# VHH binders against q9y6x5: the designs that were tried, part 462

Target 1, 379 residues: q9y6x5
Amino acid sequence: LPPKLLLVSFDGFRADYLKNYEFPHLQNFIKEGVLVEHVKNVFITKTFPNHYSIVTGLYEESHGIVANSMYDAVTKKHFSDSNDKDPFWWNEAVPIWVTNQLQENRSSAAAMWPGTDVPIHDTISSYFMNYNSSVSFEERLNNITMWLNNSNPPVTFATLYWEEPDASGHKYGPEDKENMSRVLKKIDDLIGDLVQRLKMLGLWENLNVIITSDHGMTQCSQDRLINLDSCIDHSYYTLIDLSPVAAILPKINRTEVYNKLKNCSPHMNVYLKEDIPNRFYYQHNDRIQPIILVADEGWTIVLNESSQKLGDHGYDNSLPSMHPFLAAHGPAFHKGYKHSTINIVDIYPMMCHILGLKPHPNNGTFGHTKCLLVDQWCI
Key: E = the ipSAE of ESMFold2; O = the ipSAE of OpenDDE; V2 = 0.75 times the mean of E and O plus 0.25 times the DockQ between their complexes.

## First folded at step 23 (VHH)

Design he5 (framework vhh_8dlx_2; at its last look DockQ between E and O 0.77; V2 from the best seeds 0.62)
Fold by ESMFold2, look of step 23:
Structure he5 (fold): chain B 379 residues (1-379), chain A 118 residues (1-118)
Amino acid sequence: as target 1 above (379 residues)
Amino acid sequence: EVQLVESGGGVVQPGRSLRLSCAASGFTVSDNWMSWVRQAPGKGLEWIGDIYWGGSRFYNPSLKSLVTISRDDSTNTLYLQMNSLRAEDTAIYYCAKGKDYTRAFDIWGKGTLVTVSS
């Protein structure tokens, strides 16, 4: 009886790609569902933090995944893209698949969404793929649709993650029309594959599908580098994360490190932890280091090396270039409705509503998404 | 002119392999979802498998270990590789162009006959 939901992320899908490139399959999906043109994500605008914010409804300071690279000084633990499986990092929140599969007669499935191969609160997704970027979209799609169609207890919440257009956005930059057109056409074709497969299996009419992303992408340049080694000796600090938000753990007096950095570049803001702007909601977690450096849009913090990235993300979450979109289709959603903006943390309480789950305490506002839903009165 | 032309059929011994081709003209194979279907003597149509816009492939579970669908965009050609052929694989094999976002086909080839006999 319970409704089913498939949550899909195409990493690094900048909201304005929808206006600047052609997406016949995605536009057909939107035409019969809903679109949110801009989703304001959470600072820092990085992959792991924002994917966890979607599924917890929490700011990064509250869910504890505060960056793609983290260090805990008490336990001496490191977190990175290649070292992300310790539940210690994830246990400060309860993601929606944990809540979902603890309900009677429900299970959850995951095709590589961040955290779904980790036993969070001793609970791992009921069906999951261990993360491996070499696994094709075809295999991810085959597994997730098999689990949605053939599992007992039934899979009622499923996730599907794909690394593009983020990987290509880093490689080429979002302004490389020729390469990004090819990349985005392929992604649109994969959306077509998803929709066609769901229709062939008879899932399309009764499955709610959300297609969204974690962040956008901005153009970088070799002309926009900030060289930290020009400003401070590496022996004075431990570098936890580099760009575009550097996380600095001082080895000497913190004020002395701050003073060496504050004049390093007019294109970088240097914050003591207590001075991080309140609008970032990025202060109240021990994993946030005593000093952070926030590069201006399109600027790259480097040591003595040039950067090979032509696009990047992680910048101030007020920047439109950092914002993804959200599209959705299914029995819970209106048809042909467009909405201007929501906060990324609003997605969690909306998903809980669709699934009939009691949300954990969170930072989302259900009222922001009510107009997307057929069962809600929208004035 | 829009058409699909299958080739590569013929008489083959049990246990052997065979690759069928489907040449498309008047449209681009990769702009469509495409399918292989067969019809054994005296039987209805049996779905073999599909390949979608992004290259995702899905097969009839009873045939999955025996067949592979592929596509060559440079030659605008769809392929069906069949292995370990059995007498029950004797059929006319068709390629078809799917109608977007439906289970239906709107363009069919004329088929190629595969006969598996000793």
Scores: ipSAE 0.720, ipTM 0.902, lowest interface PAE 1.2, mean pLDDT 94
Fold by OpenDDE, look of step 23:
Structure he5 (fold): chain B 379 residues (1-379), chain A 118 residues (1-118)
Amino acid sequence: as target 1 above (379 residues)
Amino acid sequence: EVQLVESGGGVVQPGRSLRLSCAASGFTVSDNWMSWVRQAPGKGLEWIGDIYWGGSRFYNPSLKSLVTISRDDSTNTLYLQMNSLRAEDTAIYYCAKGKDYTRAFDIWGKGTLVTVSS
């Protein structure tokens, strides 16, 4: 039988939550599997870009999902969480569920994972749910496990997505111990539900399961605001994305706009597109706007509006607060092994290996995950 | 003392609704996998549904449209809401605490009788 893989994402699960809170179910999962303590995600550290990086192995400049909000100057199209269904935005890369179906005549399944309800390269997951945040975890879990268990051709790759603890992180801030403790307990219990369901269906021993996240969360404050209106008139530019990485489309001379913004705040770096640091791998795409503003950790870019978020993400991907974790269990993985760090793009070639797929060109390094796999040498 | 005590059973007319309760003592319902099962006269045990730690619920497909499982953590109580009751729903209803993933149970209630009759 072909190998099977379930990829699970809990949005905004900051890596150090594992150190600061109790996760009995997740710890049991890890005990019988592997843990990567820190996963360096891609810049910008936002939901859509990072989830697409996980399943493509590409930096954002390469797969084309460069933010949660995008604008294409040629087609005049906009991308947002409420407008994400146009294949135009996704077709610059091939996600693993498409590869899985096209290379091996297998089936893929998806529950709410970004991009899974869009035909990409004229291919959509064999089984999927249209994104709806109101759908319970139970229903998502039920559908995914049913498809994994009863499908023909068999589902060999499945994705499961959940919006917490991200939503709560935004609401309460990651430093709210009382509220976040409650939220994270719920997440751990949901992991317990997942494991129990897999065991009940007899899938647990033969199914490879990865539990990960797209980014972390940093504490924000009303005392740490950068007001752009104090630096430049809003008539001089179009705002494509706001915080913590603002995407600026000048309506006047780019240099003039840049000069008005470059000294706006000591807690914000202003880059012309060509001057964006190489380490971000965030330059070579037309969807990246001419000027980007990058707020320091914990700072929020605002207009003449107040932010209600006590937590946010999207900051420099080198910040520990932005890093998620990865845990895995199944026949492909060792038991009781912990690893310090990998890059988020490294997950793709690993998943391809597990599934026996030929990976598309990607930015991942298979060598970084060899120690997690039973069939590889760990040097 | 560790125990489960079902209540809420009785005689009801067809088409009516009934809510059963299962009060737990000696352990926390929200920290465990809980189940409802029933036994009709002359028949074997029939699984109704489960509620897991995180609140995920799974039901017998034959009964899914007619039943809802819930719990109240503050009172450490499990519930079974049944709607549109039929004569064939006549049974002793049991709540049970799950032992492991094999659907073995380590704690059972004594059951409560539900009779659906005109």
Scores: ipSAE 0.421, ipTM 0.769, lowest interface PAE 0.9, mean pLDDT 95
ESMFold2 (binder alone), look of step 23: mean pLDDT 83; pTM 0.835

Design he6 (framework vhh_8dlx_2; at its last look DockQ between E and O 0.93; V2 from the best seeds 0.80)
Fold by ESMFold2, look of step 23:
Structure he6 (fold): chain B 379 residues (1-379), chain A 118 residues (1-118)
Amino acid sequence: as target 1 above (379 residues)
Amino acid sequence: EVQLVESGGGVVQPGRSLRLSCAASGFTVSDNWMSWVRQAPGKGLEWIGDIYYGGSRFYNPSLKSLVTISRDDSTNTLYLQMNSLRAEDTAIYYCAKGKNYERSFDIWGKGTLVTVSS
């Protein structure tokens, strides 16, 4: 039988939530499968970029989704979470669902993973839901399991996306144990629903399931604000994205804008594009603006000293608070194995291996995930 | 002791609605997946639907438009709402507790009779 894979993301699921909160359903899933305790994601540690990195194996500079908010100066196009459907933004890479469904006798299904409702290279997921955050987990689960069970050609790759715990992490902050405990309990129950449904449909033993996330969450505070207006006048630049990585398009000489910003706060690094650290792999794309500002962990860049966020993400990808986890179960995976870390770009070549797909050129290293797989040597 | 007790059955006119209750004791309903099943006179058991840990619900396709399952965690009670009742809905209605991560049930209620007649 051809191998099948379901890729699930719970947005903003910080890796150490597993240590600090109780997850009976997820722990049952892990006990019979594998866990990667920390996944080192890509910079910037935002939702659209990291979800696309998972499914392409590429750094943001290579796949072109470099932030949740982008501007292209040549075409004058804007990208945002409410304006994300233009294939122009997505066409710099080929995501795994496109490669999968172009194989003979295969299709792909998607319940709201970023990009799956866009015709990338004139190809949209074979079965998909248009993004709508008001659609319940129940409906997403119903659709994805129906497509896995009843489609011709068969669905061999499927995705499911859920907005929590990211939404609540922003609202309460990760340090609010009372509210986050309630939120994470609900998410664990939904993982239970997923596993129970797969068992009821007879899919559990022959479906590979990956449960992961795109990034973590860090605590913010009104005591940790960087007021950009106190350092530079609005008229000198166009603001493409604000916090915690500000994307600055100068309206005057770039060096002059840089000089006005470089000493604005000891809690913010200011980079000319050519000076962005190599370890970020965040330089070689026209959508990366000439100047970026990178706030320290837990600091918020503001214009008017106001902020309503109690938690945020997007910071340096070396920070443990920005790292998600990965858990997996299925015939391709060992049982009861824990692994310390992988890079988020490593997930793509592993998924291609599981599905028997030839990966496109990518930044992942298959060797990093071999210990998770029953058909590979761990050394 | 672990038990399930159904209530709310009785004689009801065709076209009416009825809500059945299932009171659980000895365990927390929301920690388990739960089910409604019925048995018409002289017939086998018919699955109505399930509700899972996080509230996801799955129904028998032939009954989907006629029934709604819910639960109230504060009272540890499972509900079955039935609408537009017909004579063929006459049955004993059972609630059941599923075995977590399995396809089977381990605790059944005694049932409540619903009779749909003029």
Scores: ipSAE 0.750, ipTM 0.914, lowest interface PAE 1.0, mean pLDDT 94
Fold by OpenDDE, look of step 23:
Structure he6 (fold): chain B 379 residues (1-379), chain A 118 residues (1-118)
Amino acid sequence: as target 1 above (379 residues)
Amino acid sequence: EVQLVESGGGVVQPGRSLRLSCAASGFTVSDNWMSWVRQAPGKGLEWIGDIYYGGSRFYNPSLKSLVTISRDDSTNTLYLQMNSLRAEDTAIYYCAKGKNYERSFDIWGKGTLVTVSS
């Protein structure tokens, strides 16, 4: 039988939560599997871009999902969480569920993972749910596990997505010990539910399971605001994305706009598109706007508005607060092994290997995950 | 003492609803996966549904539309709500505590009889 893989994402699960809170169910999962303590995600550290990087192995400039909010100047199209169904935005890359179906005549399944309810390269997951945040974890889990268990052709790749602890991180801030303890306990219990259900269905022993996240969360404050209106008139530009990485489309001369913004705040870096640091791999795409503003950790870019978020993400991907973790269990993985760090794009070639798929060109390095796999040489 | 005690059973007319209770002692219901099963006269045990640690519930597809499992953490009690009862729902209903990450149970109630008759 072909190998099977379930990829699970808990949005906004900051890596150091594992050190600061108790996770009895997740720790049991890790005990019988592997843990990567820190996963360096891609810049910008937002939900749609990073989830697509996980399943493509590409930097954002390459797969084309460069933010949660995008604008294409040629087609005049907009992308947002409420407007994400146009294949135009996704077709610059091939996600693994499409590869899985096209290369091996297998089935894929998805519950709420970004992009899975969109036909990409004229291919959609064999089984999927239209995104609806109101759908319970229970229902998502039930569908995914039933598809894994009863589908023909068999589902060999499945994705499961959950919006916590991200939503709560935004609401309470990651430093709120009381509220975040409650939230993270619930997450751990849901992991327990996942494992228990897989065991009850007899899937656990033969299924590879990856539990990961797209990004972390940093503490924000009303005392750390960058007001753009204090630096430049709003008539001089169009705002495509706001915080913590603002995407600026000038309505006047780009240089003039840049000069008005470059000294706006000591807690914000302003880049012309061509001057964006190479380490971000965030330059070579037309969907990246002519000017980007990058706030320092914990700072929020605002207009003449107040932010209600006590936590946020999207900052420099080198910041530990932005990093998620990865845990895995199954026939492909060692037991009781811990690894320090990988890049988020490294997950794709690993998953392809597990599934016996030929990976598309990607930015991942398979060598970074070899020590996690039982069939690989680890030096 | 570790135990489960079912209650709420009795004689009911077809089409009526009934709520069964399972009071736990000696352990915390919310820290365990719990199950409801039933045994009709002359038949084997039939699984009704489960509730896991995080509150996720799973049901027998044959019964899903007719049953709801819930729990009250404050009273450490498991519940089974049954609607639109039929004669074929006549059975002894049991609650059970599962072993964590296993498919077996370690604690059973004594059961409560539900009789559906006109």
Scores: ipSAE 0.881, ipTM 0.953, lowest interface PAE 0.5, mean pLDDT 96
ESMFold2 (binder alone), look of step 23: mean pLDDT 84; pTM 0.841
ESMFold2, look of step 24: ipSAE 0.739; ipTM 0.909
ESMFold2 (binder alone), look of step 24: mean pLDDT 84; pTM 0.843
OpenDDE, look of step 24: ipSAE 0.763; ipTM 0.908

Design he7 (framework vhh_8dlx_2; at its last look DockQ between E and O 0.87; V2 from the best seeds 0.81)
Fold by ESMFold2, look of step 23:
Structure he7 (fold): chain B 379 residues (1-379), chain A 118 residues (1-118)
Amino acid sequence: as target 1 above (379 residues)
Amino acid sequence: EVQLVESGGGVVQPGRSLRLSCAASGFTVSDNWMSWVRQAPGKGLEWIGDIYWGGSRFYNPSLKSLVTISRDDSTNTLYLQMNSLRAEDTAIYYCAKGKNYERSFDIWGKGTLVTVSS
């Protein structure tokens, strides 16, 4: 009887892939549910920050996961893809699975959503998989559905993460229609697997399912490189993160470093921390470095003259190429409804409402998503 | 003509392995979810397992360690690998094509008999 929610992310699924490729399984899912055509994500448009924004409803400056690579000057701690388990990094917010499983008679389950294998505020997801990219979608789906069916106390919130189409988007670039068509067909087939499995287990009619993503992907080119070493000697700064948003910790006078970088390229904006545009909501955290460099769409900041990436993300969150979509189905959602846009931070208060949870303070606006929900007046 | 034809059945000794084939014609196996089901003498149908569009597989828990489903998209063929066969595995084995997004099947093969005896 308690409401249940499965939150699914296919990493790097650009919103306009829905218009440019065929998705019979996903379109069937949408037909009987809801679609949000564009989700405006948070800056910077990277994987760890945006996945944490979905589950906390917070801008990156507020939840503390401000990039995939971070440095904390006070503790001298480093965060990276290979060093992401220290709760110190995650403890500036409370993700929804923690709030959920602390309720009476509730558990949470996770198949590799960022942060779910970390004990955040001394609380780790009740059931979880340690992150391992070699684990198949089949195994992730089997574990999630087993936990949804057989757990006591019952699993009421579950997450599922998959690395595609992000990995292929980086490898081929989003403009490689032949390779991306093959990749996206596989993802659509996996969505079919998800829906069919839920139906076979008798979960489909009473489970709310959200399928979304963290960001999109833009085309890169060897003709669009910004060579940082051509503008400033590497010895003048410590590089915390490189592209497309570089995080610069000066080793010398900050104004001198800024002035050497300010006119480095017409395709890169250079910001002192206090001058970062307000619309980024990316200023008020000690983990944001004193200078950031923001490349224009499709431009790559490099230390040499070559780059191996054909697609990338992390750019300005106003760019449509950085936006994912959101689709949802279940008893909480209307059927056959399409919505133009929401903010990615709006997903959290909507999920809290569906689950009957009191949301922590957050940056989302419930009103932006109420038209998706059957129990809300939309007008 | 839409058809499923099972093959590979016969008499096998206990403890041996057997691979059943299901050749599909008139439709593409990988565009559908597919299933194996068996019926032992005097018993009802027993679900063995499914394979879905994306290759995800789901098995009857009582058989999970004993069977593997696979498909070959280039030959449009579904397979059932059975290991460590026992007398209770004696049954007619069917492959079936599922209806999209339903629990039900719309096409069945005529079955292949597997007899496990000494």
Scores: ipSAE 0.708, ipTM 0.899, lowest interface PAE 1.2, mean pLDDT 94
Fold by OpenDDE, look of step 23:
Structure he7 (fold): chain B 379 residues (1-379), chain A 118 residues (1-118)
Amino acid sequence: as target 1 above (379 residues)
Amino acid sequence: EVQLVESGGGVVQPGRSLRLSCAASGFTVSDNWMSWVRQAPGKGLEWIGDIYWGGSRFYNPSLKSLVTISRDDSTNTLYLQMNSLRAEDTAIYYCAKGKNYERSFDIWGKGTLVTVSS
């Protein structure tokens, strides 16, 4: 029988939560599997870009999902949470569920994972749910496990997505120990529910399961605001994305706009597109706007508006607060092994290996995950 | 002492609703996998549904539209809400405590009889 893989994402699960809070169910999961303590995600550290990087192995400039909010100057199209269904935005890459179906004539399943309810390269997951945040974890879990268990052709790759602890992180801030403890306990319990359900269905022994996240969360404050209106007239530019990485489309001369913004705040770096640091791998895409503003950790870029978020993400991907974790269990993985760090793009070639798929060209390094796998040599 | 005690059973007319209770002692319901099962006369045990510690619930597909499992943490009680009862729902209903991360049960109640008749 072909190997099976379930990829689970808890949005905004900051890596160091594992050190600062108790996770008895997740720790049990890890005990019988592997843990990567820190996963360096891609810049910008937002939900859509990073989830697509996980399943493509590509930097954002390569797969084309460069933010949660995008604008294409040629087609005049906009991308947002409420407008994400146009294949135009996704077709610059091939996600693993498409590869799984096209290469091996297998089935894929998805519950709320970004991009899974969109036909990409004229292919959509064999089984999927239209994104709806109101759908319970229970229902998502039930559908995924049912598809894994009863589908023909068999589902060999499945994704499961949950919006917490991200939503709560935004609301309470990651430093609110009281509220975040409650939220993270619930997440741990849901992980327990997942494992229990898999065992009840007899899937646990033969199923590879990855539990990960797309990004972390940093503490924000009303005392750490960068007001762009204090630096430049709103009529001089169009705002495509705001905080903590603002995407600026000038309406006047780009240089003039840049000069007005470059000294706006000591807590914000301003880059012309061509001057974006190479380490971000965030330059070679037309969907990246001519000027980007990058706020320092914990700072929020605002207009003449107040921010209601006590936590946020999207900052420099080298910041530990932005890093998620990865845990895994199954026949492909060792038991009781911990690893320090990998890049988020490294997950793709690993998953391809597990599933016996030929990976598309990607930015991941399979060598970074060899020590997690029982069939690989670990030096 | 660890035990489960079902209550709420009785004779009901078709189409009516009934809520069964399962009072737990000696352990915390919200920390455990709990299950409802039933046994009709002359038939084997039939699984009704589960509730896990995280609150996720799963039901027998044949019964899902008719039943809801819930729990009250303050009273350490498990519930089974049944709606639109039919004659074929006549059975002894049992609650059980499962072994977490296993497929076996630790504790069973003695059951409560539900008779659906006109």
Scores: ipSAE 0.876, ipTM 0.951, lowest interface PAE 0.5, mean pLDDT 96
ESMFold2 (binder alone), look of step 23: mean pLDDT 84; pTM 0.847

